# VH-VL binders against b2a6v4: the designs that were tried, part 9

Target 1, 177 residues: b2a6v4
Amino acid sequence: MTESNILLTGKPGIGKTTVIKRTVELLSCSSTGFYTREIKRGDPRVGFEIISLQTGERLPLAHTDFTTAEDRVGKYGVKAENLLGFLKEINEAMTSNKPQCLVIDEIGKMEFFTPGFHETVDKAFQSSYPLLATIMKKSHKFCDYLKNRGDTDVIEVTENNRDDLPEKLAKRIEEQL

## First folded at step 4 (VH-VL)

Design p26 (framework fv_masavibart)
Fold by ESMFold2-Fast, scan of step 4:
Structure p26 (fold): chain C 177 residues (1-177), chain A 121 residues (1-121), chain B 110 residues (1-110)
Amino acid sequence: as target 1 above (177 residues)
Amino acid sequence: QVQLVESGGGVVQPGRSLRLSCAASGFTFSNYAMYWVRQAPGKGLEWVAVISYDGSNKYYADSVKGRFTISRDNSKNTLYLQMNSLRTEDTAVYYCARGEDYFWGYYFDYWGQGTLVTVSS
Amino acid sequence: QSALTQPASVSGSPGQSITISCTGTSSDVGAYNYVSWYQQHPGKAPKLMIYDVSKRPSGVSNRFSGSKSGNTASLTISGLQSEDEADYYCSSYTTSSTLVFGGGTKLTVL
């Protein structure tokens, strides 16, 4: 079995999370990890929530109403400690013998505030389990390291490929199981 | 199916205390801000208090500040309103209502049936 | 006293249309597109009928519509049915970051 990691990049709003969700729906195995979703009030985006693929449990990662938050990105306060339980699920999955795909959406600035995030991500890339993740496009020392790994395939999601990617990625992941 | 069920209303004398409960079911309670809204006989609705998804943020109407305390127990899917130093003008049907997201709402998509609190001597 | 002004009552016959007004100020109805309408039958909980001035929740009949002009929001019910007989309340967000409500309108379907 050849280990491979799939990193999705692309412009905000292009549909990276939709590609993730549609891909995991096509898998015969379980998926462990989380995806991120915008929180909207009418038209404006007011935050981001993180959702467990295993349980469906949700917690806000960033929000304009986290007015007392120490960590911030743009107009959002970040409650990075809300990610701790999701990282624990991923760490526990890597010690199991259950066939599964690891999912991390997103490897980005907000998540970097969480203690242990870099360590969990690095372990996931080194693991025998297939990994499907999204990553920020901007240059960052850790992100550049992940993108340049020999076991990692970086794919830019575009309007031209987003509808076809789920089937292609699911097939690649199944070949590793 | 979303349900909110209030309990704890009754007749109490001025100056006494009363605790209201709201049992939630049919949705992930811990993902929503929750509200208490009251309606005095013959009058319109009045917001009383709001509590964020995790209980970290609480806000009160000026008429109840210092007397009422909103709280929640996410493990029991239950919202509470502790009412102290009750006044005759607190007489109303008290509704619990679900906010729009984790912290607040511009509208309430679901309401409980209400519980009547009568403050009289 | 309620912050938003509604008529105390309105009436119509089956099949007709009626409109209920909700008048506020430039600090509430006039300031934002965050007006909601609630229906309440006797002994029952309020039910959301309209939000964000004109939007309907899933399951609410298209006979119910909302609009706004200046400081006045309106709820219109077309094709009146006996089941529409209820109290109707409007609500608006304010520049003080609070919610205010109307005094309610009793709709009678004669």
Scores: ipSAE 0.150, ipTM 0.685, lowest interface PAE 5.0, mean pLDDT 89

Design p27 (framework fv_masavibart)
Fold by ESMFold2-Fast, scan of step 4:
Structure p27 (fold): chain C 177 residues (1-177), chain A 121 residues (1-121), chain B 110 residues (1-110)
Amino acid sequence: as target 1 above (177 residues)
Amino acid sequence: QVQLVESGGGVVQPGRSLRLSCAASGFTFSNYAMYWVRQAPGKGLEWVAVISYDGSNKYYADSVKGRFTISRDNSKNTLYLQMNSLRTEDTAVYYCARGEDYFWDYYFDYWGQGTLVTVSS
Amino acid sequence: QSALTQPASVSGSPGQSITISCTGTSSDVGAYNYVSWYQQHPGKAPKLMIYDVSKRPSGVSNRFSGSKSGNTASLTISGLQSEDEADYYCSSYTTSSTLVFGGGTKLTVL
């Protein structure tokens, strides 16, 4: 009975992704999965891209220019199918027998449009691998289920803890390996 | 001005069916999750069902699962509740209500005036 | 029986403060910061007064405030006015992915 799954929550823009990236940089083992980055044109946020931790491959997840996209969140058109290759990497990692940390940034509305996302996330939470993920703060049935799992530690990222979290989380993940 | 107007209520016998409608105006209907909430005469509020902005996700209270179906027509700015196998305990004022999020919120920022459904013999 | 426990009634005089409690469990009020409060005048639809434990919609007086401690949420009305006389309902999301309401509290302004 160890809490091998770490879920970071917090207000938009608080720095959840920065905590993920800094934590991964401190790990001695490999990391498999993805993180999300804002696409900006000056001050306005115009979209989000997903970046592979393993390969560095980048694909847009959402953009204001995706005017013909059938899936939308707010002002953004969503190309959720672009997440499929990243989910495949996570699924393959879970069968590899290689010591590693799984990373999912973010478990949120845009990602929910992706076929197989629910299944891949459930498998990652049930896996023997340490999982480091960010999750939207707002309530949602799937998110609430994940937050309430007995093997899952939910940590709210705040201005007061965000600079110290990477070292603490890296140490914790290393101790689980 | 946000406005929600319910219709379709009436008197119906147990075991029969009834369909409620909610006409929405004053906002972009397709951007919001929508809810049905009911209130039995002299009693408190009870959540009935929710539907996401695009109709792809639906949730129901245990008391109505398998009997009620929530749906929406975004081209007509209209929310529906199809009520089958009605029971006397389904007697209530049925309110249409709006959530503030595309998928759903867990609070209702605007409510209609309600429509009375009476299930009796 | 309602899922969330509220006192059946509360009373106060103009200008005073009153507090209405809403007690649940670790599976609803204690699990999430998603508590809302609704005001209902006789014969009318409910009106949202507080959401996400402590937030006010535009147009709701700052005399209304919300808080939460453990499994109990509270609605406080300061500077009580005659038009505050109404039924008040709390609501919370649950670990079963459902919404539940309190039994309601009748506020009388004497």
Scores: ipSAE 0.007, ipTM 0.476, lowest interface PAE 13.1, mean pLDDT 85

Design p28 (framework fv_masavibart)
Fold by ESMFold2-Fast, scan of step 4:
Parts: structure tokens; C-alpha cells; sequence
Structure p28 (fold): chain C 177 residues (1-177), chain A 121 residues (1-121), chain B 110 residues (1-110)
């Protein structure tokens, strides 16, 4: 295998984040980065939170109660600056020279509002560290560039493969270290 | 295990001030909105104030607006209620309660034991 | 006066089932599926028993169930036990973005 970067795509709600988390649990090396989770209040989804794999720290990325937010996606106000500390963790990991897997969940519209996000993602893809990331399915100049990189394997998560992917991806990542 | 412990209640005269504290433990305090809810002797529950996870958003019941101030110190896992210009009708057991997410709650999953505030001349 | 209407009292015998109603308007109970129920023993803090109309927190007995029809929510307690004696309060979110409470119902297990 020549691809060091693994990009997961798929329909909203298909389980991309679950694949990420289960893969990370199977790794013998450390993982640095973040994953995203829905915030629910009663029945409706009211936002998305970002959680550090390293520290467990979490902050809201988007929420219906960010009523004064300048940046918006649909019904959600986006506080993309809350991602800055998580990007710092990834940038520091890339200079640490320790065996580890980088994790970015998700490369998408909300995250693009964060200063330095494109730069951190681009550096992570070019780094010697294995990268496990999720990316939005819809076409976008930056996303299409990432998906078409020769060092990147794009995998669509489906009902048929989501339960088997974690073990396969963990094996690939371990092999790259 | 989740625990909320209120303190600072007591007997005070009308027009004076009192500060309540709520010490939180057993969860990541900075991830939750926090509430003050009160209950006058022999009466029902009344929401008093809410503060968002980072302290950026605060809302008050009309009955206390302009007199009470809610605040939090996430480094100490502590919630506060500064009560100014106290009135006899503010007499109640004051509970701190945890919200369900960062900003607001439709229910309170954990409550403290309460602290009694008696405003009497 | 309370925003939501509950009966002042209800009673039952051990092993029986009882239901406590909570009646609001189209601006609260009728508007959202955000009704919660709290149990309060004398001298104690309220304890969440039901949230989002029918959901139970971990550790709450499945003898407690909630439902809603129109502007009225209901708490049903099956297999009544002596320790169920308490005051029960309902609460609902409102179209004014506030939370309101019922007046409470005293349950007596005879």
C-alpha cells in the first residue's frame, strides 16, 4: 500500500465517526486530533461538538444557540475559532517525531471557517504520519484536491462495510508506522 | 459520580446581599450550562437563572432580573449566584442544577441538595 | 399560581398503577415534546424521573413511564411501592423559550 492518508466519505449519518473511533481504539500507537459528534437537545440535532482524542476536551463547533455568530451553515451558527486549540495539537504532533496517527473528523464546510484549517490539513496530508480523516461528499475545490492526491485512499463508508472497516484500517495504519 | 453541593444560604434582612456557591464534581463542569432553581416554602419550583458553558450567555427570570447575577469559575468547578436587593419573596431553597448541553436545557438531570435563603426583618 | 395544571393529590395501594396528569396549552405542552417529571421526597432535592415526554434516565425504574396527548402529559407509575410516596412535578418548555413547572401532585400510597 502506497497511500498514507485515508479519507472516509459517505452519507450523513452513515457512521463515519464511529469507524474513526473504533479504528483508533484498535491502534497500539497514540492518536492525535479530533472527532465530531452531534449535540442533541430532545429530538432535534442542535449542533456539533469537537472532541480531542488526546485530552478528551470538547467544545461546540456549531450550535443553534450561537445566535450572534457571523459564520453560519444552515440553521447553525459556527464558532470555528473553537477548533484552534485542536489544530494546535495536530501541528505540535507533526513536530514531535513520535509514532502516532493523525485524526481529522471532519474536513467540511463548518471547519473551513477556522483560520489555519486549510494549512493544517494540507501539512497533515504531506506529513510522514498516517492520517485518518473524514471528508464531505459534496464537491469543493479543496476537498477535490485532497481526494485526488496520489498518496490518498478515498473510501466510501456504507452499511455493508462500516463494521469491517475499523479492523482493516487499524492494520494498515500500524503497517505504515 | 455527579455531585452538586450548594452553600452560602442563611438569614438576611431585606435590601441586603448574599452570594451562593455550588461546587460541582464527577463530570467536566465546563461542558455544561448550569442553572439556579428555587422553591419557596410549601410552593413549587421556579427557574432563576442560567449560564452557558463558557459564561458568555446568561439569562434570568423576570422576578430577579437586575438584582441577581449568575457567574461561574470553570477552573474551580464552581457556580455562583450573587443576590442583591433581596426581598421577602426571595425566601426559598436554592438549588443548582445541571443542564443537558452547552447552552440550554429542557430538563435538569442532576440537582444539588439546596441551600435555604430566608429574607426576614 | 403554576403555569401547568396538576391534581393536588393522587392515591393508590401497593401493587396498583396510578396516573398523574399535567395540562398546559398549545404554547407549552402542546407545542413541544419537551416534558419532564421530577420526584421530590420531603426535605430532599427533586430527582429527574422522565425527560422528553417518555425517556427515563439511567437508574430510574421502568415502573415509571411518560406519555403525552395534545396539551396533556401523563406520568404513570405501575406496581406502586411505599417509597413512591412523594411530590411529583411536571415541567415543559414554552414558545417564550422559558421553562415552566406544574403545581405538584402529592402521591399517597395507602
Amino acid sequence: as target 1 above (177 residues)
Amino acid sequence: QVQLVESGGGVVQPGRSLRLSCAASGFTFSNYAMYWVRQAPGKGLEWVAVISYDGSNKYYADSVKGRFTISRDNSKNTLYLQMNSLRTEDTAVYYCARGEDYFYSYYFDYWGQGTLVTVSS
Amino acid sequence: QSALTQPASVSGSPGQSITISCTGTSSDVGAYNYVSWYQQHPGKAPKLMIYDVSKRPSGVSNRFSGSKSGNTASLTISGLQSEDEADYYCSSYTTSSTLVFGGGTKLTVL
Scores: ipSAE 0.247, ipTM 0.727, lowest interface PAE 4.5, mean pLDDT 90

Design p29 (framework fv_masavibart)
Fold by ESMFold2-Fast, scan of step 4:
Structure p29 (fold): chain C 177 residues (1-177), chain A 121 residues (1-121), chain B 110 residues (1-110)
Amino acid sequence: as target 1 above (177 residues)
Amino acid sequence: QVQLVESGGGVVQPGRSLRLSCAASGFTFSNYAMYWVRQAPGKGLEWVAVISYDGSNKYYADSVKGRFTISRDNSKNTLYLQMNSLRTEDTAVYYCARGEDYFWSYAFDIWGQGTLVTVSS
Amino acid sequence: QSALTQPASVSGSPGQSITISCTGTSSDVGAYNYVSWYQQHPGKAPKLMIYDVSKRPSGVSNRFSGSKSGNTASLTISGLQSEDEADYYCSSYTTSSTLVFGGGTKLTVL
């Protein structure tokens, strides 16, 4: 039970990213980091893109048509190097001494291919800044370490709490600032 | 204003080469897959080629594979089509079109005005 | 030769409704919900009217609607107006990761 680091988990498609975005909209401070959005064509999901909260810059993280990609998760080719600029943005923010919330959506398999991701995430968790992040539910060595940290509150997003979480989380983050 | 402007069309003899350009403005060019679509005089539309947002992936229609090369320069917001070994059946208006995402789009939401390529002796 | 089959022409009077069919196979129209429709006036570039079978881009009249059943997609135009007179093309994604077009349908508003 801590206040500094908030980790959202839950089943795929439950609305974790929506909770992140709505929480950020309620904050009076700046937010630095990125969120993930599905790329859809008709019914099936064909990929995922990452979007900067600071700049609005967007780049694809994974797509079914990245057939020459060396890194893969399921049917998706992964261009993990596209996350490098976003990680640099988070690293630079941690030295600013400006009131802000760090955002990482998502801590998951695709992102783990990015050089420096583990190190940036560790620094964010250790930082004095509030951290709001989503994390995959499935067991993984690094994820389990993060979930078991004494400074970290793990919250499962469900249909029963997802609409109320943004206001509750925004209040907690504002109180910490 | 979002727009695409093609150039480089003209009259060329069979077997020769021609390079088309498409200048993009009003959007972040490097975030989109880009397409070439052609239309022979009085005929229907035919997809020619696609290039991903970063230029790493390219696909071609079988009719042009091995003869045409699609490329882009994101620093100049420009798409290119290098057309080699031209045939009379390549005669068409060539349209530059924007895809909906980073590689494949199943719909083209922005089109250029087209540039005419005539291959004749 | 076009991969998708459309009627060469259709006609209607102002205020009437018309439907244009687009017939493919189980490897294109039947395989995916990625059918789009384009309107082309003489001397102009095509304009996207429908995407993902039935979705309209911003600015496209709700008189235009799309549907699909099996291997056949349809574009319906209700309340026909003179400015609707144009060529209409369907397109579909394929299992070969390519895009194919129909032969086009000339709509005449009488």
Scores: ipSAE 0.016, ipTM 0.606, lowest interface PAE 7.4, mean pLDDT 88

Design p31 (framework fv_masavibart)
Fold by ESMFold2-Fast, scan of step 4:
Structure p31 (fold): chain C 177 residues (1-177), chain A 121 residues (1-121), chain B 110 residues (1-110)
Amino acid sequence: as target 1 above (177 residues)
Amino acid sequence: QVQLVESGGGVVQPGRSLRLSCAASGFTFSNYAMYWVRQAPGKGLEWVAVISYDGSNKYYADSVKGRFTISRDNSKNTLYLQMNSLRTEDTAVYYCARGDDYFWSYYFDYWGQGTLVTVSS
Amino acid sequence: QSALTQPASVSGSPGQSITISCTGTSSDVGAYNYVSWYQQHPGKAPKLMIYDVSKRPSGVSNRFSGSKSGNTASLTISGLQSEDEADYYCSSYTTSSTLVFGGGTKLTVL
């Protein structure tokens, strides 16, 4: 019985993405997936971008300047179709036999607009590959299902543990390869 | 059998306060988020407030924010709505409703019979 | 007025099938599979008939079915009976993490 899925939660801005980035930097294997970063203009946050761990390619997921977007969250227009290529990379990785860690940052409301997102996430959790993901803290049926899986370790990122987590998580992932 | 029974409704003047209660039975009350939903005479349904299973999280509709307070007593299986600074626009049947989980609801599986609040004169 | 658009009324004869539409946007009905339908008889509390677009609670007749296409959800009642005469409300979760309701549809069984 292995807890091969590591799911990070915590308050907005606590450093979940930083924990992910520092963890993958310590791994000897490749990482496949994406992480999310704020887009700022001066002080105000104007959007979010998604960045490929494999290629470093970047696309905006949400932005205040997406004024014609049909999908919206708060003040942001969402271009969920921009996530499709990243989901494809994760799906393709799951058919390989190469040592790797899957990364999904974040499992959240903006990403839910993307066709196939729920399916890709479910497959990633069921896969034999180590999964390192972040998930929104707010309750959602799908999110709560993922948090309650027997193969999943849910870790709250706090100011007290965020600096030590990367080395601990990297060690766990390496032992599964 | 799941039952939700509201009480505390009545006729009150604008600016006054009223407290509604909802007595729950037939399920483990402390495992569910609870809601207040209202319906003005001849109108549709409007969500008013939600409280998480343990009372730690509370959210309100903009129309009542700052005036209404939702609370619960899990030892008594009772949900409350404290309504202050009442307005004529608050006139409605107030329903107690059960969420589908601990923190949030995507639907309401059980409703009480409602209690009428009339704010007039 | 209402966040979700429903026809004000629909009618049918006993034994017929009727469909009630619920139209939202890509931020609610189009965003998630979290659409529910409630039946309300005069002077009574609403009763859950359908949740998660197409699922029925225990005790709800299989004559009631739900579906969704794009930004429009639909409630279909087959084999229409006199006791089906009621107001029907749709509801959807939104990208703002709120719940919104339709304006309601009065079903008349002729």
Scores: ipSAE 0.000, ipTM 0.418, lowest interface PAE 22.5, mean pLDDT 87

Design p32 (framework fv_masavibart)
Fold by ESMFold2-Fast, scan of step 4:
Structure p32 (fold): chain C 177 residues (1-177), chain A 121 residues (1-121), chain B 110 residues (1-110)
Amino acid sequence: as target 1 above (177 residues)
Amino acid sequence: QVQLVESGGGVVQPGRSLRLSCAASGFTFSNYAMYWVRQAPGKGLEWVAVISYDGSNKYYADSVKGRFTISRDNSKNTLYLQMNSLRTEDTAVYYCARGTDYFWTYYFDYWGQGTLVTVSS
Amino acid sequence: QSALTQPASVSGSPGQSITISCTGTSSDVGAYNYVSWYQQHPGKAPKLMIYDVSKRPSGVSNRFSGSKSGNTASLTISGLQSEDEADYYCSSYTTSSTLVFGGGTKLTVL
């Protein structure tokens, strides 16, 4: 198979991150990268946090209480520098020469404020390692470039496929290693 | 298991200072806002101060503003409350409590055992 | 005074049910579904029993339930047991972005 990069897209709340987590749980190799989770105060969503797959370290990426943040998306202040350590882990993994799967959840507006994010993502796509990532559905110059790469498979997560995708993706990634 | 252990309480005279500590274990301390909540003898609970996950945001109850300072050391998993210009009305058991978010919460999921501060002449 | 009003004491017999009220205003209990309840045994730390009006943390008995109507929240304890004997405090978020507490209720199991 020529597509070594798997990009998951889909509507907000469809379960893209759940597909990521279930897929990496099925892998025999290590997974390096991060996933994103909503921060809630009761029922309302007040932000998003990023969690390391290898260490479990987590930090807020966006929050309504980042009131002094220079970077913003909607009602959220973005503390993009909190992604720097996670990008470093991905960059170090790419030089390790160990079998592994790279994970980036999500390639989107909030993450774009982080210095080096575009460069790290581009290197991950070019790497020989399998990449499992989520990407925003909305059109964006960089996202459109990634989606149109010949080595990249774009899969829309739906209610009909989300329960079956983890096993299919895990098998595909294992075959690449 | 989550544990919060307060220390530093004692008997002090009015106008003096006291520093409370809260040692946290069993969770990633740097991911949570932390609170000081007090309870005067025979009275209800009263929020005193809150500090965000990274120490960048701090808020105080009006009764202690300008006298108390909340701080944290994430490398040591420790929360502090520096209490200056103590008054007899500050006499209470002081609890540290964990928020459920990086900043503000509507409830506390874990509390320490408390440390008694008695301000008397 | 406490911002939220609770009865000073309530009592019941083993196996019975009791309800503790927590009355605020349209600026706290009536404004949000962010009411919590804490149990405190003598000499012990408070323990979260109910949050967001009616939700139970893992490990809290389903004998404890919460509800709200208008400006009054209620904690109901069914199948009373001797270990339920404790002080109970309610708390609510306010329109001033603060947290306020009730004065507490001493539950006696006779």
Scores: ipSAE 0.330, ipTM 0.733, lowest interface PAE 3.6, mean pLDDT 89

Design p33 (framework fv_masavibart)
Fold by ESMFold2-Fast, scan of step 4:
Structure p33 (fold): chain C 177 residues (1-177), chain A 121 residues (1-121), chain B 110 residues (1-110)
Amino acid sequence: as target 1 above (177 residues)
Amino acid sequence: QVQLVESGGGVVQPGRSLRLSCAASGFTFSNYAMYWVRQAPGKGLEWVAVISYDGSNKYYADSVKGRFTISRDNSKNTLYLQMNSLRTEDTAVYYCARGPDYFWSYYFDYWGQGTLVTVSS
Amino acid sequence: QSALTQPASVSGSPGQSITISCTGTSSDVGAYNYVSWYQQHPGKAPKLMIYDVSKRPSGVSNRFSGSKSGNTASLTISGLQSEDEADYYCSSYTTSSTLVFGGGTKLTVL
């Protein structure tokens, strides 16, 4: 009940981002941060984009056509610097004194290439603001640290809970404001 | 709503140059790959060039490689086509079109009204 | 001439169904499910009607449907209406990483 940080995990494609978006739509306060969406050409997934919850501005984070990218995950080149403006929005929000929910979708391998990402995530977890984030299921030193924090509730999104989860999470976040 | 408005067409002599512009509105221009597609009078459509969301990647049809240059100014929501060494077979209505991806797209979801380029002696 | 083969013309009466074929090769239509169809009224810009073989953009009537068998894609228009009278063009991605178009089909609503 006192856990202010909510981490959503689950298998790829299960609907973690849909849970985030539906939860945010139910909140009476503002939400600051970003969510991630697949970029498709027909059925093939060719990349991932990041979208600001405040402005709706979007940029590609990873794409098969980032052929000159130094950073890669699988078939995708990663343009991690595209995340910098979104991290700035989160950092600025944490210095404001207005009721809000922080959103980070996703805490994962692609985002780790961005300078300052670990620091922004750490600050968000330590902040007094409610945090709603998605995190990769795969083991990773930083992810495991976040999942094991005493102030953090880790919830696996499944086909059985994904439709009910937004209302439950929105209620919890409202109670923290 | 999405709008694309082409300009810069006209009558030019073979071997000369012309620059086309496409003014975009109603969407975040900097998030989309943009295309030029042409149509000769009474004939079918032909893809000309594509430019990625940030201008870093450009591709051209073989018929225009080395002569045409696609570019964009995201601060002005404007797409350009610089046409050099024009030939009579370049005579066509030139359409500005949007792809649904940041990079290469396999279809065009919105088109402009077109601008006529006539290359004649 | 055109990379993809379409009939030059098709005709139908109001309320009927018509089908326009688009025939390519194993290097374009047969290689990928990346076929699109465009409608063009005289003096107007083309309008996307179908993409990825069978998908319809928001706002396009469900009377328009697309399909593909082997190297041939098809656009079917059911419940034919006078405003459907237009030129129709197919397009496909190719194994050479290019986009090609059909020669176009003139639909006449009798």
Scores: ipSAE 0.421, ipTM 0.782, lowest interface PAE 2.9, mean pLDDT 91

Design p34 (framework fv_masavibart)
Fold by ESMFold2-Fast, scan of step 4:
Structure p34 (fold): chain C 177 residues (1-177), chain A 120 residues (1-120), chain B 110 residues (1-110)
Amino acid sequence: as target 1 above (177 residues)
Amino acid sequence: QVQLVESGGGVVQPGRSLRLSCAASGFTFSNYAMYWVRQAPGKGLEWVAVISYDGSNKYYADSVKGRFTISRDNSKNTLYLQMNSLRTEDTAVYYCAREDYFWSYYFDYWGQGTLVTVSS
Amino acid sequence: QSALTQPASVSGSPGQSITISCTGTSSDVGAYNYVSWYQQHPGKAPKLMIYDVSKRPSGVSNRFSGSKSGNTASLTISGLQSEDEADYYCSSYTTSSTLVFGGGTKLTVL
């Protein structure tokens, strides 16, 4: 029926974050939230960084050098608490009553360690604001719930559509505003 | 119906340890963040600790950091608070509370509370 | 000292309206719409009366209402009844990602 939430899925490295960034650049309204970037040391990935769309603030989410971290995913130690400030920005934005697009990149295993992440995501999906988010492809109870929502359009990013998606998604978001 | 039942309170001397339990029933315990909130005699409410739905994340009030440990056993629907190095200032009724949903910052259900008295 | 300021006591007669204030700062009550109110009868656990500034849980009388202006949140009880006699606590989220409570207000109905 009416779908206000856009969920991007796809294989690791396919370009989901690039689709997010290019879409945001085309919007006439402000965007609130964060996107994730890989930290590389030559060829191998050594971590992941989260970046605020409003402020440009950057904090590491996961890194191979976080050897004493309680939370881990594969070879990475996770500093989930670093996401708390970004979640506050999203929650605050939902009470602002100004035209904007909410952005969450990514809804995934590393982010799930952050207190309040599930709730902020659930609130964003329920909000009247357009939501543009990426989600892990692997099955997970919370992810499956989000993908099955009637107000949510799940789009798989592929080599065939990734270059065309930003313009199409920006148009849809603008029409919702 | 939702129920939270605390146990383990009592009188204990300063420097000793005590473990509180909260038995949950009537809901899917593993889907909810759980809190411990305390109230000193004749005083207001004070947040103590929170634990995420799966037990992977824990946060504490500055007054109890390094001394108290929150934990949960989702297979037994039970929340715990291990209290070490107790001080007279820790004397309070300790409530188990359920957060309606993660990051809602309000408690839709509370237990009856269990009294902890730390005195010499 | 509590983080949020409430009057120590308020009183009213049956059928009247009373208002309890909860004053914080621009870093808590003034920053977010995450204010809740709890009712506590002697010897009992607190009960949620209002959440997200003005929303009522199922089963809470519409005589209870909440509002916020700047750094001050308010709980209003209309058509005061004897069973409303209790302690009332406000709570708010803060910019330091903590949860704080008010000192409580004793409501007397006579």
Scores: ipSAE 0.000, ipTM 0.453, lowest interface PAE 17.2, mean pLDDT 85

